# VH-VL binders against NAD kinase (nadK): the designs that were tried, part 156

Target 1, 268 residues: NAD kinase (nadK), of Syntrophomonas wolfei subsp. wolfei (q0aze0)
Amino acid sequence: MKIILVNNRFKENTEKKAQEIAGQLSALNVEVIIDNGLDEPYAGTVDFIMVLGGDGTMLRAARRYGQRAIPVLGVNMGTVGFLSNIEINELAEYLPLILREEYSLEARMMLEVAVFQQQSLLTRVFCLNELLLRSNSPRMLSFALEISGQKLEPYRGDGLIVSTTTGSTAYSLSAGGPIADPQLDAFIVTPVASHIINKRPLVVSPEREISLHLLEEREAIIGIDGQIKMDFGAENRVLIKRAPHPLLMVNLKAKPFFTSIDRSLQRQ
Below, E stands for the ipSAE of ESMFold2; O stands for the ipSAE of OpenDDE; V2 stands for 0.75 times the mean of E and O plus 0.25 times the DockQ between their complexes.

## First folded at step 11 (VH-VL)

Design Z8 (from P28 with light chain S53T; framework fv_bermekimab; at its last look DockQ between E and O 0.88; V2 from the best seeds 0.00; counts 0 for: pae E 3.6 > 2)
Fold by ESMFold2, look of step 11:
Structure Z8 (fold): chain C 268 residues (1-268), chain A 123 residues (1-123), chain B 107 residues (1-107)
Amino acid sequence: as target 1 above (268 residues)
Amino acid sequence: QVQLVESGGGVVQPGRSLRLSCTASGFTFSNYGVHWVRQAPGKGLEWVAAISYEGSNKYYAESVKGRFTISRDNSKNILFLQMDSLRLEDTAVYYCAKDHLWFSRSSYGMDVWGQGTLVTFSS
Amino acid sequence: DIQMTQSPSSVSASVGDRVTITCRASQGISSWLAWYQQKPGKAPKLLIYAARTLQSGVPSRFSGSGSGSDFTLTISSLQPEDFATYYCQQANSYPLTFGGGTKVEHK
């Protein structure tokens, strides 16, 4: 069995704990690869991914490994978010189930984001929470949104968020979007500081293809999961669709989404 | 540099058929929607037909629906208009035109036009 | 079909004049309107799309405004090369439709 152990190199408690856990797993004849975020992703065959830390570390793991259909377990190290399943002090209790593959999987939709410059593909990335288009100056943006080839009225404002249901509790929520059940597959399209009064958040089918482009030249940025940022201008266009594979989140311990939602939001 | 060139116009008899071609150069033809627009002598512009960049969606003006067929060959960079059951009111200069936005099935305006080809009838 | 009505059908103007052309749609088209210039014997030239966005290379004396069903093209100071016929065109939905044209001619 081969496991990737993902931590955040700059959180001292996670690095030390990752080394402890790797030793314990090695004693059980489990091969361990530590991914602290600064090396290239491991390219070989892997059976399981264990994420030590909070939602930010899980987002990085999802971007690196989410399209490989590998089970991913979130292990909380102190700050409760939306993406951890068990606590670090429970890991020893659940290890036998992990090694016997006795757990269920919860599929979480991801976005496939393709960014173009003058008709050439600049980059393609996959993300768990959201794409953000926003102004990078005091001036508002004027931009077009297409959903499956159908134009909406132009947007004017600071930007737009296209999120998954998992991302509904992240930036989309702060911008006025709805909280969505992460078991649903959907896009959530949330305007950011729109100057058009009737621009409401939209919930659309995951089978749709979404595109964005500016209607006049402005300094803008696209952001992905709040962790990747790229310049965006009038020569760029973004195409967004459902990623080919969902993130496969391991469920060992029931974590009631709705009864804990306020507590989880306080710790974002 | 970026060019559209129409051909295939001429003098025909009513009720006959004619096929117009439009050859594209200087840009990636398969990235854009393309249109036929006509203009009768001394008259205004009339949109005729459009086809999406991948060729899957075709649209027609009511005046030509059922008689004209738009098509494209992306491997040869050619747009076609097959005109069947021609009528005297089809007399016009026919332009091909490229939509502005790449990879869109919507129209944002036609930014490149050909010089046109004349279709007229023998008397 | 969305009918596009331009006015006036012609205007007589001098170099330096401010020229205003109006276009009305029979139903709402949001901001999805294009403006074209056409000189005799030539193909049309795109000036403005999305109601107000200038096409690359179009002089800043051209401007567009409006949304919904009422739109305006303005030439702030007419130049000799601006004597031409101008067309609006809705790009909101197929079938696309043009206005009847406005001829701007020298007084």
Scores: ipSAE 0.464, ipTM 0.787, lowest interface PAE 3.6, mean pLDDT 90
Fold by OpenDDE, look of step 11:
Structure Z8 (fold): chain C 268 residues (1-268), chain A 123 residues (1-123), chain B 107 residues (1-107)
Amino acid sequence: as target 1 above (268 residues)
Amino acid sequence: QVQLVESGGGVVQPGRSLRLSCTASGFTFSNYGVHWVRQAPGKGLEWVAAISYEGSNKYYAESVKGRFTISRDNSKNILFLQMDSLRLEDTAVYYCAKDHLWFSRSSYGMDVWGQGTLVTFSS
Amino acid sequence: DIQMTQSPSSVSASVGDRVTITCRASQGISSWLAWYQQKPGKAPKLLIYAARTLQSGVPSRFSGSGSGSDFTLTISSLQPEDFATYYCQQANSYPLTFGGGTKVEHK
């Protein structure tokens, strides 16, 4: 068995723990690769990905490895989040199950985000939570939203979020988007401070394609999962569709999603 | 430079057929929907037909539906307008034009036009 | 089909004048309206799309406003090169339709 440990290089605690876990796994004749984000994603074949940290680390892991159909386990290290399945102190208990592959998988839809500039592809990214288009100034944006070629009313506001159902409890939620069952595949299109006060979020079929472009010369940015940022202008266009592969999240321990949401919302 | 150049216009007899061509250069032709727009002498602009960037969707004005056929060859960067059963009222300068936005099945505006080709009839 | 009614059909103006052209759609077309300028013997030139977005290279004295069914093209200060015929065009749905045009002439 070969396992990638994904941790956050900026958190010394996670690095140390990754090394410890690597040692333990090695002692069990498991090959281990540690990915702290400094280098390019490991290109070789692996059997399992263990993410040590919070939701942010999981998002990074998803972007780096999600397209490879590898089981991904979130191991929480004392943070609040929705994407971890077990706690770090539980790892020893569940390790035998991992090694025996006695776990269930939950498929989570990802976004395929393609950003273009004058017909040239700038970047293509798979992400687990959302794409954000927002103004880079105090001024509102004017932009066009197309869904499956249908032109909606021009959006006027600070921005727009296109989120997966997994991402529904992330920034989309803060922007007033609906909470979605992560077992459901759908796009959630959530306005950010729309000029139209009552502009409602849209729940869109994963079979559809979404495109965004500005209708004026304004400074904007594209954000992906809150970790990738790029400039976005009038000559840019973003196309969003369902990623061809879902993220395969490992489910070792049952976590009641809806009760966890209530708990999380109470903390906000 | 982005350019469209029409050809194929001329003098024709009523009831006859004529095929117009529009050659594109300076841009990725296959990425854009394209249109035919005509203008009768001393008159306003009239949209005639459109074809999607993939060529899968075609749209026609009622005045030409059933008589005109729009098509494209993306490998050669050429737009065509096959005009059958021509009528005197079809007399016009015919322009080809590209959509503003690439990879869109919707039109936002036509940002590049050809110089036009004149279709007239012999008396 | 969506009918586009443009007014006035002609306007006489002088250099420096503010010129306003209106376009009315027979039904709501959101903001999907384009404005074109055409000079004699020349192909139309796109000025504005999406009702108010200025096409690249178009002088800022041109502006568009409106939504729904009523739209306006404004030339804040008419220049000698602006004497031409202007057309509105709805881009909401096929078939695409143009207004009847407005000729801006020398006073």
Scores: ipSAE 0.646, ipTM 0.857, lowest interface PAE 1.1, mean pLDDT 94
ESMFold2 (binder alone), look of step 11: mean pLDDT 92; pTM 0.949

Design Z9 (from P28 with heavy chain V34M; framework fv_bermekimab; at its last look DockQ between E and O 0.82; V2 from the best seeds 0.00; counts 0 for: pae E 3.3 > 2)
Fold by ESMFold2, look of step 11:
Structure Z9 (fold): chain C 268 residues (1-268), chain A 123 residues (1-123), chain B 107 residues (1-107)
Amino acid sequence: as target 1 above (268 residues)
Amino acid sequence: QVQLVESGGGVVQPGRSLRLSCTASGFTFSNYGMHWVRQAPGKGLEWVAAISYEGSNKYYAESVKGRFTISRDNSKNILFLQMDSLRLEDTAVYYCAKDHLWFSRSSYGMDVWGQGTLVTFSS
Amino acid sequence: DIQMTQSPSSVSASVGDRVTITCRASQGISSWLAWYQQKPGKAPKLLIYAARSLQSGVPSRFSGSGSGSDFTLTISSLQPEDFATYYCQQANSYPLTFGGGTKVEHK
């Protein structure tokens, strides 16, 4: 069995714990690859991914490995977020189930984001929570949104969020979007500080294709999961659709989404 | 140098057919929606037809619906307008035009135009 | 079909004048309106799309405004090369339609 341990190199406690867990797994004849963010993603075949840390570390793991159909377990090392399943002090209890592959999987939709400079593809990235388009200056943006080739009335404001249902509790929520059941597949389109009063958040079928481009020369940015930033201008366009593969999240311990929602949001 | 060149115009008899062509160069033709627009001598502009960049959607003005057919050959960078059952009211200079936005099935305006080809009638 | 009513049909103006041309749609078209300039014997030239967005290479003396059904093209200080016919065109829905044109002529 081969496992990737993902940690955050900027949190020293996760590095130490990753080495401890790697040692324990090696003693059980499990091959361990540590991904602390410094090296390129491991390209070889693996059976399981264990994420040591909070939601931010899970977002990086999803971007690196989410399209590879590998089970991913979130192991919390602090305050519980939305994407961890077990606590670090519970890992020993659940480890036999992990090694025997006795767990269920919950699929979480991801976005596929393609950013263009004129007609040239600059990058294609996958994200778990959201794409943010927003102004990088004091001036408002004026931009067009297409949904499956249909133009909506132009947007004016600070920007727009296109999120998954998993991302509905992240930046989209702060911008006024709904909390969505993460078992649903959908896009949530949330305006950011819109000056057009009747621009409400939209919930859109995951089968749609979404595009964004500026209608005026302005300095803007594209943000991905709050962790990747790119300049965005009038010569750029972004295309968004459902990623080919969902993130396969491991479920070992019941975590009822709805009964814990207020507590989880207070910790964000 | 982005360029559109129309051809195939001429003098025809009413009720006959004519096929217009538009050759594109200097841009990736298959990325853009395309249009035909006509203008009778001394008159205003009249939109005639449009086709999406992949060729999957076609749209027509009511005045030509059922008589004209727009098509494209993305391998050869050619836009076509097949004009059947021609009427005297079809007398015009016919322009081909490129839609502004790449990879869009929607129209944002026509940013590049050809020089036009004249269609007119005789006995 | 969405009818586009353009006014005035002609304008006599001098270099330096501020020229305003209006365009009214028979129903709401959001902001999906384009403006074109055409000189005799030449193809039209796109000036403005999406009501207010200036096409690359178009001088800043041209501006557009409006949304819904009422739109305006403004030339802030007319130049000799601006004597031409101007057309609006809705791009909201097919079939696309043009206004009747406004001829801007020098006095």
Scores: ipSAE 0.475, ipTM 0.789, lowest interface PAE 3.3, mean pLDDT 90
Fold by OpenDDE, look of step 11:
Structure Z9 (fold): chain C 268 residues (1-268), chain A 123 residues (1-123), chain B 107 residues (1-107)
Amino acid sequence: as target 1 above (268 residues)
Amino acid sequence: QVQLVESGGGVVQPGRSLRLSCTASGFTFSNYGMHWVRQAPGKGLEWVAAISYEGSNKYYAESVKGRFTISRDNSKNILFLQMDSLRLEDTAVYYCAKDHLWFSRSSYGMDVWGQGTLVTFSS
Amino acid sequence: DIQMTQSPSSVSASVGDRVTITCRASQGISSWLAWYQQKPGKAPKLLIYAARSLQSGVPSRFSGSGSGSDFTLTISSLQPEDFATYYCQQANSYPLTFGGGTKVEHK
């Protein structure tokens, strides 16, 4: 068995723990690769990905490895989040199950985000939570949203979020988007401070394609999962569709999603 | 350096056919929907036809439906308008025009126009 | 089909004047309206798209407003080069349709 440990290089605690876990796994004749984000994603074949940290680390892991159909386990290290399945102190208990592959998988839809400039592809990214288009100035944006070629009323506001159902409890939620069952595949299109006060979020079929472009010369940015940022202008266009592969999240321990939401919302 | 150049216009007899061409340069032709728009002498603009960037979708004004055929050769950067069963009321300057937004099946306006080619009829 | 009614058909104005042209659609077209300028013997030029978005290179004295079915093109201060015919065009749905045009003439 070969396992990638994904941790956050900026958190010394996670690095140390990754090394410890690597040692333990090695002692069990498991090959381990540690990915702290400094290098390019490991290109070789692996059997399992263990994410040590919070939701942010999981998002990074998803972007780096999600397209490879590898089981991904979130191991929480004392943070609040939705994407971890077990706690770090539970790892020893569940390790035998991992090694025996006695776990269930939950498929989570990802976004395929393609950003273009003057008809040239700038970047293509798979992400688990959302794409954000927002103004980079105090001024509102004017931008067009197309869904499956249908032109919607031009958006005027600070921005727009296109989120997966997994991402519904992330920034989309803060922007007034609906909470979605992560077992459901759908796009959630949530306005950010729309000029139209009562503009409602849209729940869109994963079979559809979404495109965004500015209708005026304004300074904007594209954000992906809150970790990738890039400039976005009138000459840019973003196309969003369902990623061809879902993230396969490992489910070792049952976590009731809806009760966890209530708990999390109370903390906000 | 975006440019459209129409050709193929001329004097024709009623009932005859004429094929207009529009050669595109300075942009990725295959990425844009294209239009034909005509203008009768001393009259306003009339949209005639449109074709998607891939050429899979074609749209026509009612006045030309069944008689005109819009097509394109993306490998040669050429837009065509086959005009059959021509009528006196088809007398006009015919413009080809580029749609504003690339990779869109929707129109956002026509941002580049050719100089036009005149189609008239012999009396 | 969506009919576009443009008014006035002609307007006499002087340099420096504020000129307003109106376009009405027979049904709602959201904000998908374009404005064009055409000078004699020349091809039309796109001025405004999406009702209010200024095309690149177009002077800021041109502005568009409106949504739904009523739209307005405004030239805040008419310049000598602005004497021309202006057309509105709905881009909401096919078939595309133009207004009848407004000729801006010298007073």
Scores: ipSAE 0.632, ipTM 0.857, lowest interface PAE 1.1, mean pLDDT 94
ESMFold2 (binder alone), look of step 11: mean pLDDT 92; pTM 0.945

## First folded at step 13 (VH-VL)

Design AA1 (from Z1 with heavy chain V34M, light chain S53T; framework fv_bermekimab; at its last look DockQ between E and O 0.66; V2 from the best seeds 0.00; counts 0 for: pae E 2.8 > 2)
Fold by OpenDDE, look of step 14:
Parts: sequence; C-alpha cells; structure tokens
Structure AA1 (fold): chain C 268 residues (1-268), chain A 123 residues (1-123), chain B 107 residues (1-107)
Amino acid sequence: as target 1 above (268 residues)
Amino acid sequence: QVQLVESGGGVVQPGRSLRLSCTASGFTFSNFGMHWVRQAPGKGLEWVAAISYEGSNKYYAESVKGRFTISRDNSKNILFLQMDSLRLEDTAVYYCAKDHLWFSRSSYGMDVWGQGTLVTFSS
Amino acid sequence: DIQMTQSPSSVSASVGDRVTITCRASQGISSWLAWYQQKPGKAPKLLIYAARTLQSGVPSRFSGSGSGSDFTLTISSLQPEDFATYYCQQANSYPLTFGGGTKVEHK
C-alpha cells in the first residue's frame, strides 16, 4: 500500500504529525509520500490520500489529486470545517480499517474550470468548492452568464460565484447562497452584491455548462477555492462544467451534516 | 486590423443560384459566430442567417429557409452563403458580420461588418 | 418571431440637440438589444450592445437604456457626423430581428 500524506508546511503541528504518521505507516510496511505543498504533486500511483489539517488543506489536496480517483480522507487537526471525517486522535482507531480498505466512499462533485485567452487555454483546474469572478476595482462588473448556451440577464455587480454543493457552505454561503446537501450534484450560482437587490442564487443541473464573459473592459479576477487567483479581463472566458471524476471522500465515520450545520457555522 | 470582405454578388436571373463568400482577417475567425444580413435598396436591415463558431449550428430567417445555406471553412477563414432558387425579393446588399463575443452560440450583436456585395436581377 | 418596433421613423434635429430613439420588442428580450448606426453607402456600425454597453470607440454622447421590452437610444448632443440612420436589433433569440430604423436628418 502507498499513501500520500497531505499537510500544510506553514502549520508546524501538521508537519510534525505528518512525519510521525509516516513513521508509523512505514513500520507497518506502508510506503508514504508527504506532500506539504512545497513540491509538485506526486506523479506516481498511490492507493490512499490522507489530508492532515482543515478545509483549506483538503481543497488543495482535491485540486492536486482529485482527478486521479484516489480515496481521500480528511483528518481534522483541531480546526473547524466541513471536509474532515475523523479527528487526529481517532486515526489510530481507524488505521486498521484504512489498511484493510474497509471503508465507504462518498463521491463529491468537483468543478472543471477552464480559463481561456482567446483560443488559448490558460489554465484548467479541478476544484472542490467554487469559482469566483469578482471586480478588482470599486466599480461593478458587467458580465454575461450563459448556462447551456442560454443567456441570462446581464449581471452587474461585484461578482459571481459558481460553487459545488460541497462549496455551498463556503464563500457561496457568505454571499447568500443556499446550503446544499453534499450528496446532491449541482451547481450553485450565487451573485455577489448584484445591483439587482433580489437577484437570487441559481441551482443548476450538473449536466449543464456555465460560461462567463465580461461585457466591458474592467479589471477583474478569478478566484478558485480561495487559494488560486488570476487576472480576468475582456479577452478572457471561463468555462465551468462538472469534473469528469468526483472526489472520492473516505467515510469512516458517519457525520450528520444537517444537524451539525448550525454548530459548524457558528464556530466559523 | 479586423476586416470582412464579401464577394460573389452580381446580376442573376430568377430561379438561379449564387454563392457569396466572406473572407475574414485580423481576428481568430473560428472563435466567432458569423452572420449574413441583407438590405434591400432604400430599405432596412434584415437578418438572413447565422452559423456558430464551430459550424455545427445554423439559423435562418423564414424568408430564406430551404433556399439558402450558410457554411464556413474555418481553415480558410471564409464564410459562405449558398443562395438557391433566387427571387426578385432577394435583391439586396448582402453583408457578412462577425458576432461580438467569442466562443458563444448566442448572439450579442455584430461588431464587425463587411462592405457588402450587391445581388440584383435581370428580368 | 420577435417584432421590433422603432420610433420615430425619422427625426429632424440640429447640432447640439438631444435626440431620443425608442425601440419596443413584441416580447421580453431581457437586455439583449443592440443599436447600430448606418450612413449612406456604408455598412452598419455597432454602437451599443447588451442594451447599455457602449462599443469600444463610440463617443460617450451615445447611451442606451431599458430592459424587457422598451429600450432607448440617446444622443446627448448631436454632432454633425451623427446624421445617419439608426437601427435597434434584438439579440435575445433566433431569428434575429431589426427595428425599422430611424433616420436622423438635418432640421
């Protein structure tokens, strides 16, 4: 068995724990690769990914490895979030199950985000939470939203979020989007400070494609999962669709999503 | 500079066929939907046909449906309008026009136009 | 098909005048309306798209407003080069349709 441990090099406690766990796994004849974000994603084949940290670390892990259909376990390191399944102090208890591959998987839809400069593809990213388009100035954006080729009313506002159901409890929620069942596959399209006061979020079928264009020259940015940022202008286009593969999140411990929403959100 | 140049217009007899061409330059032709718009002498503008940037979708005005065929060769940056069964009421200057936004199957307006080519009839 | 009714068909104005042209769609077209200027013997020129967005290079004296079914093109201060025929065009759905045009001519 080969396992990647994903942690955050900027958090010393996760780094130390990763080393400790790596030692323990090695003693059990498990090959371990540690990914603290410093290097490029490990390109070799692996059987399991263990994410040590919070939601941010999970998002990074998802972007780096999510397209490879590898089971991903979130191990919370004492942070508040929605993406961890077990606590670090529970790892010893569940480790035998992990090694025996006695766990269930929960498929979480990811976004495929493609950003173009005219004909050229600038970047393609698979992300777990959301794509954000926002103004990079005090002025509102004017942009076109197309869903499956259908033109909606031009958006005028600070920006727009296209989120997965997983991401519904992230930035989309702060912008007034609905909380979505993570077992549901859907896009959530949430306006950010639209000039139309009653502009409502859209729940969109994962079978549809979403595209964004600026209708006028303005400085804007694209944000992905709150961790990737890039400039976005009139010469750019973003195309969003369901990723071809979901993130396979390991479910060792059942978590009551709906009953824990208030608690989780209050602590954030 | 961005430019569209129409050709193929002329004098024809009713019932005959004519093929118009529009050569594009100065922009990535294959990224944009294209249109034909015509204008009869002393009259207003009439949309005739559109084709998506990939060429997979074609749209026609009712007045030309079944008679006109829009097509494109993205490798040569050329837009075509095959006009069959021509009628006197088809007399017009025919413009090719570029749609405003790229990679869209919807129209947002036509921001570049050719100079037009005249189609008239001899009776 | 969506019918576009443009008014007036003609307007006589002087340099410096405020000129207003209206366009009404037979059904809601959101903000997907374009305005064109055409001078004799020339191809149309795009002025405004998405009802209110000024095309690059177009003077700021041109402005568009409206949504749904009623739209307006305004020239705040008419200049000598603005004498022309103006057309609205719905870009909501195919078939695309133009208004009948408005000729702005010298008083």
Scores: ipSAE 0.677, ipTM 0.865, lowest interface PAE 1.0, mean pLDDT 94
Fold by ESMFold2, look of step 14:
Structure AA1 (fold): chain C 268 residues (1-268), chain A 123 residues (1-123), chain B 107 residues (1-107)
Amino acid sequence: as target 1 above (268 residues)
Amino acid sequence: QVQLVESGGGVVQPGRSLRLSCTASGFTFSNFGMHWVRQAPGKGLEWVAAISYEGSNKYYAESVKGRFTISRDNSKNILFLQMDSLRLEDTAVYYCAKDHLWFSRSSYGMDVWGQGTLVTFSS
Amino acid sequence: DIQMTQSPSSVSASVGDRVTITCRASQGISSWLAWYQQKPGKAPKLLIYAARTLQSGVPSRFSGSGSGSDFTLTISSLQPEDFATYYCQQANSYPLTFGGGTKVEHK
């Protein structure tokens, strides 16, 4: 069995704990690859991914490995968010179940984001929470949104968020979007400080294609899961689709979404 | 050089058929929606038909629906308009035009136009 | 079909004049309106799309305004090369439709 341990190298606690866990797993004849974010994602075959940390570390793991159809377990090492399943002090209890593959999987939709310069693809990235388009200057953006070839009235404001249902409790929520059941597959389109009075958040079928482009020259950025930034201007367009594969989240311990909402939001 | 060149116009008898072609060069034809627009002598512009960049969506003015068929060959960079059951009111210069935005099934404006080809109804 | 009504049908103007052309849609088209210039014997040229966005290479003396159903094209200081016919066109929904045109003529 081969497992990737994903941790955040800037948190001394997580790096030390990752090495402890790797030792424990090696004692059980499990091969361990540590991904602390410094190197390219491990390209070889693995059976399981264990994420040590909070939602931010899970977002990085999802972006690096989410399209590979590998079970991913969130192990909390601090404040419990929306994406961890067990606590670090419970790992020994659940480890036998992990090794016997006695767990269920919950699929979480991801976004596929393609950014173009004119007609040329600049980059394609996958994300678990959201894409943000926002102004990078004092001036508001004027931009067009298409949903499956249907143009909406132009947006004016600070920007727009296109999120998954998993991302509904992240930046989308702060911008006024709804909390969505992560069991649903959907896009949530949330304007950021819209100057257009009737621009409401939209819930959109995951089968739709979404595109964005500026209608005026402005300095803007694209943000991915709050962790990647890219410059965005009038020569660019972004296309957003449902990613080919969902993140496969491991469920070892019951974590009822609705009864835990207030606790999870307080802990973000 | 970005260019659209129409051909296939001419004098036609009532009820007859004609096929117009538009050859595109200087841009990636398959990235853009395309249009036919006509202008009768001394009259204004009339939009006729459009086709999406991949060819899957086709739209027509009511005046030509059921009589005209728009199509494209992305491998040869050619746009077509098959004009069946021609009528007096079809007399016009026919322009092909490129939509402005790449990879869009919507229209934002037609930024490149051909020189036009004249179709004349013969009385 | 969305009907586009342009006014006036013609304008007599001198170089340096401010020229305003109006276009009204029979129903709301948001901001999805394009303006074209056409000179005799030539194909139309796109000036403005999305009601107010200038096409590349179009001089800044051209501007568009309006939303919903009422739109204007303004030429702030008419130049000799601006004598032409101008068309609006809604791009909100198929079938696309043009206005009847406004001819800007030398006095």
Scores: ipSAE 0.539, ipTM 0.809, lowest interface PAE 2.8, mean pLDDT 90
Fold by ESMFold2-Fast, scan of step 13:
Structure AA1 (fold): chain C 268 residues (1-268), chain A 123 residues (1-123), chain B 107 residues (1-107)
Amino acid sequence: as target 1 above (268 residues)
Amino acid sequence: QVQLVESGGGVVQPGRSLRLSCTASGFTFSNFGMHWVRQAPGKGLEWVAAISYEGSNKYYAESVKGRFTISRDNSKNILFLQMDSLRLEDTAVYYCAKDHLWFSRSSYGMDVWGQGTLVTFSS
Amino acid sequence: DIQMTQSPSSVSASVGDRVTITCRASQGISSWLAWYQQKPGKAPKLLIYAARTLQSGVPSRFSGSGSGSDFTLTISSLQPEDFATYYCQQANSYPLTFGGGTKVEHK
């Protein structure tokens, strides 16, 4: 068995904890690869991915490894979040189940985001939560939204979010989008501070292809899962579709989504 | 450097067929939707047909639907218009034109045009 | 089909004049309208798309406005090279349709 341990080098004690867990797994004849985010993603075959940290660390793991159809377990390190399944102090209890491959998997859709400059592909990125297009100045954006070849009335405002159902509780929620059951596959398209009062969030089939292009020269950025940031101008175009593979999230412990989100909203 | 060159126009008889070609150069042909637009002598522009960049979607004006067939060969950078059951009303200069936006399944406007090829009738 | 009606069919103007051409769609087309310039014996040239987005290389004296069903092309100060026929074209839905054209002629 080969396991990737994903952690955030810049978080308190996470590197030490990752080394500690790697030693414990090695003692059980498990080969361990540590990914702290600084190197290129591990290119070899692996059996399991264990993410040590909060939702941000899981988003990075999903971007790096989510398309490989490998089970991914989120292990919470004391931060509040939606993407972890067990707490770090529960790991020893559940480790035998992991090693025997006795767990269920939840498939979470991902976005495939292709960003072009003129006609040249700048990057192709996979993400779990969302793509954000936003103005980077006080001037509102004017942009075109295509859904499977259908052009909607141009958007005028601060931006737009294209989210997975998993991302419905992230930035899309803050912008007024609906809370979606993460077991559903759909894109959620949420306007950011639209100057057209009637622009509503859209829930769109995951088989649709979504495209964005600026209609006027403006200072704008795109953000992916809150971790990748790129300048976006009138010569750029982004194409968004369902990623070929969902993220396979390990479920060792029942985690009631609706009760969890309800608690979270009470804190807001 | 970016150009479209039409060919295949000529003098035909009513009821006959003609195939127009449009050769593209100076841009990545396979990234763009393509159009055929015609103009009768002394008259205005009339859109005729369009094909998506990958070739899977085709659109026609009602006046030509069932008689004309648009197609493309992305490996050779050539657009075609097969015109069957030609009528006197089809007399026009036929332009091929490139849609403005790459990888779009919609149309935004036509930014590159050929010089046109004339289709006329005898007898 | 969406009918596009241009007005006027012709206009006589002098260099330096402000020229306004209007285009009306028979149904709503949002902002999905393009404007073209055509000189005798030549292919059309795209001036404006998405009702108001100026095509690269087109002089700033050309501007577009409107949304829904009513659209306007304005040439703020007519130059000698601007004498031509102008066409609007809706890109909202297939089949695409052009207006009848507006000829801008010398006085």
Scores: ipSAE 0.733, ipTM 0.874, lowest interface PAE 1.3, mean pLDDT 91
ESMFold2 (binder alone), look of step 14: mean pLDDT 92; pTM 0.949

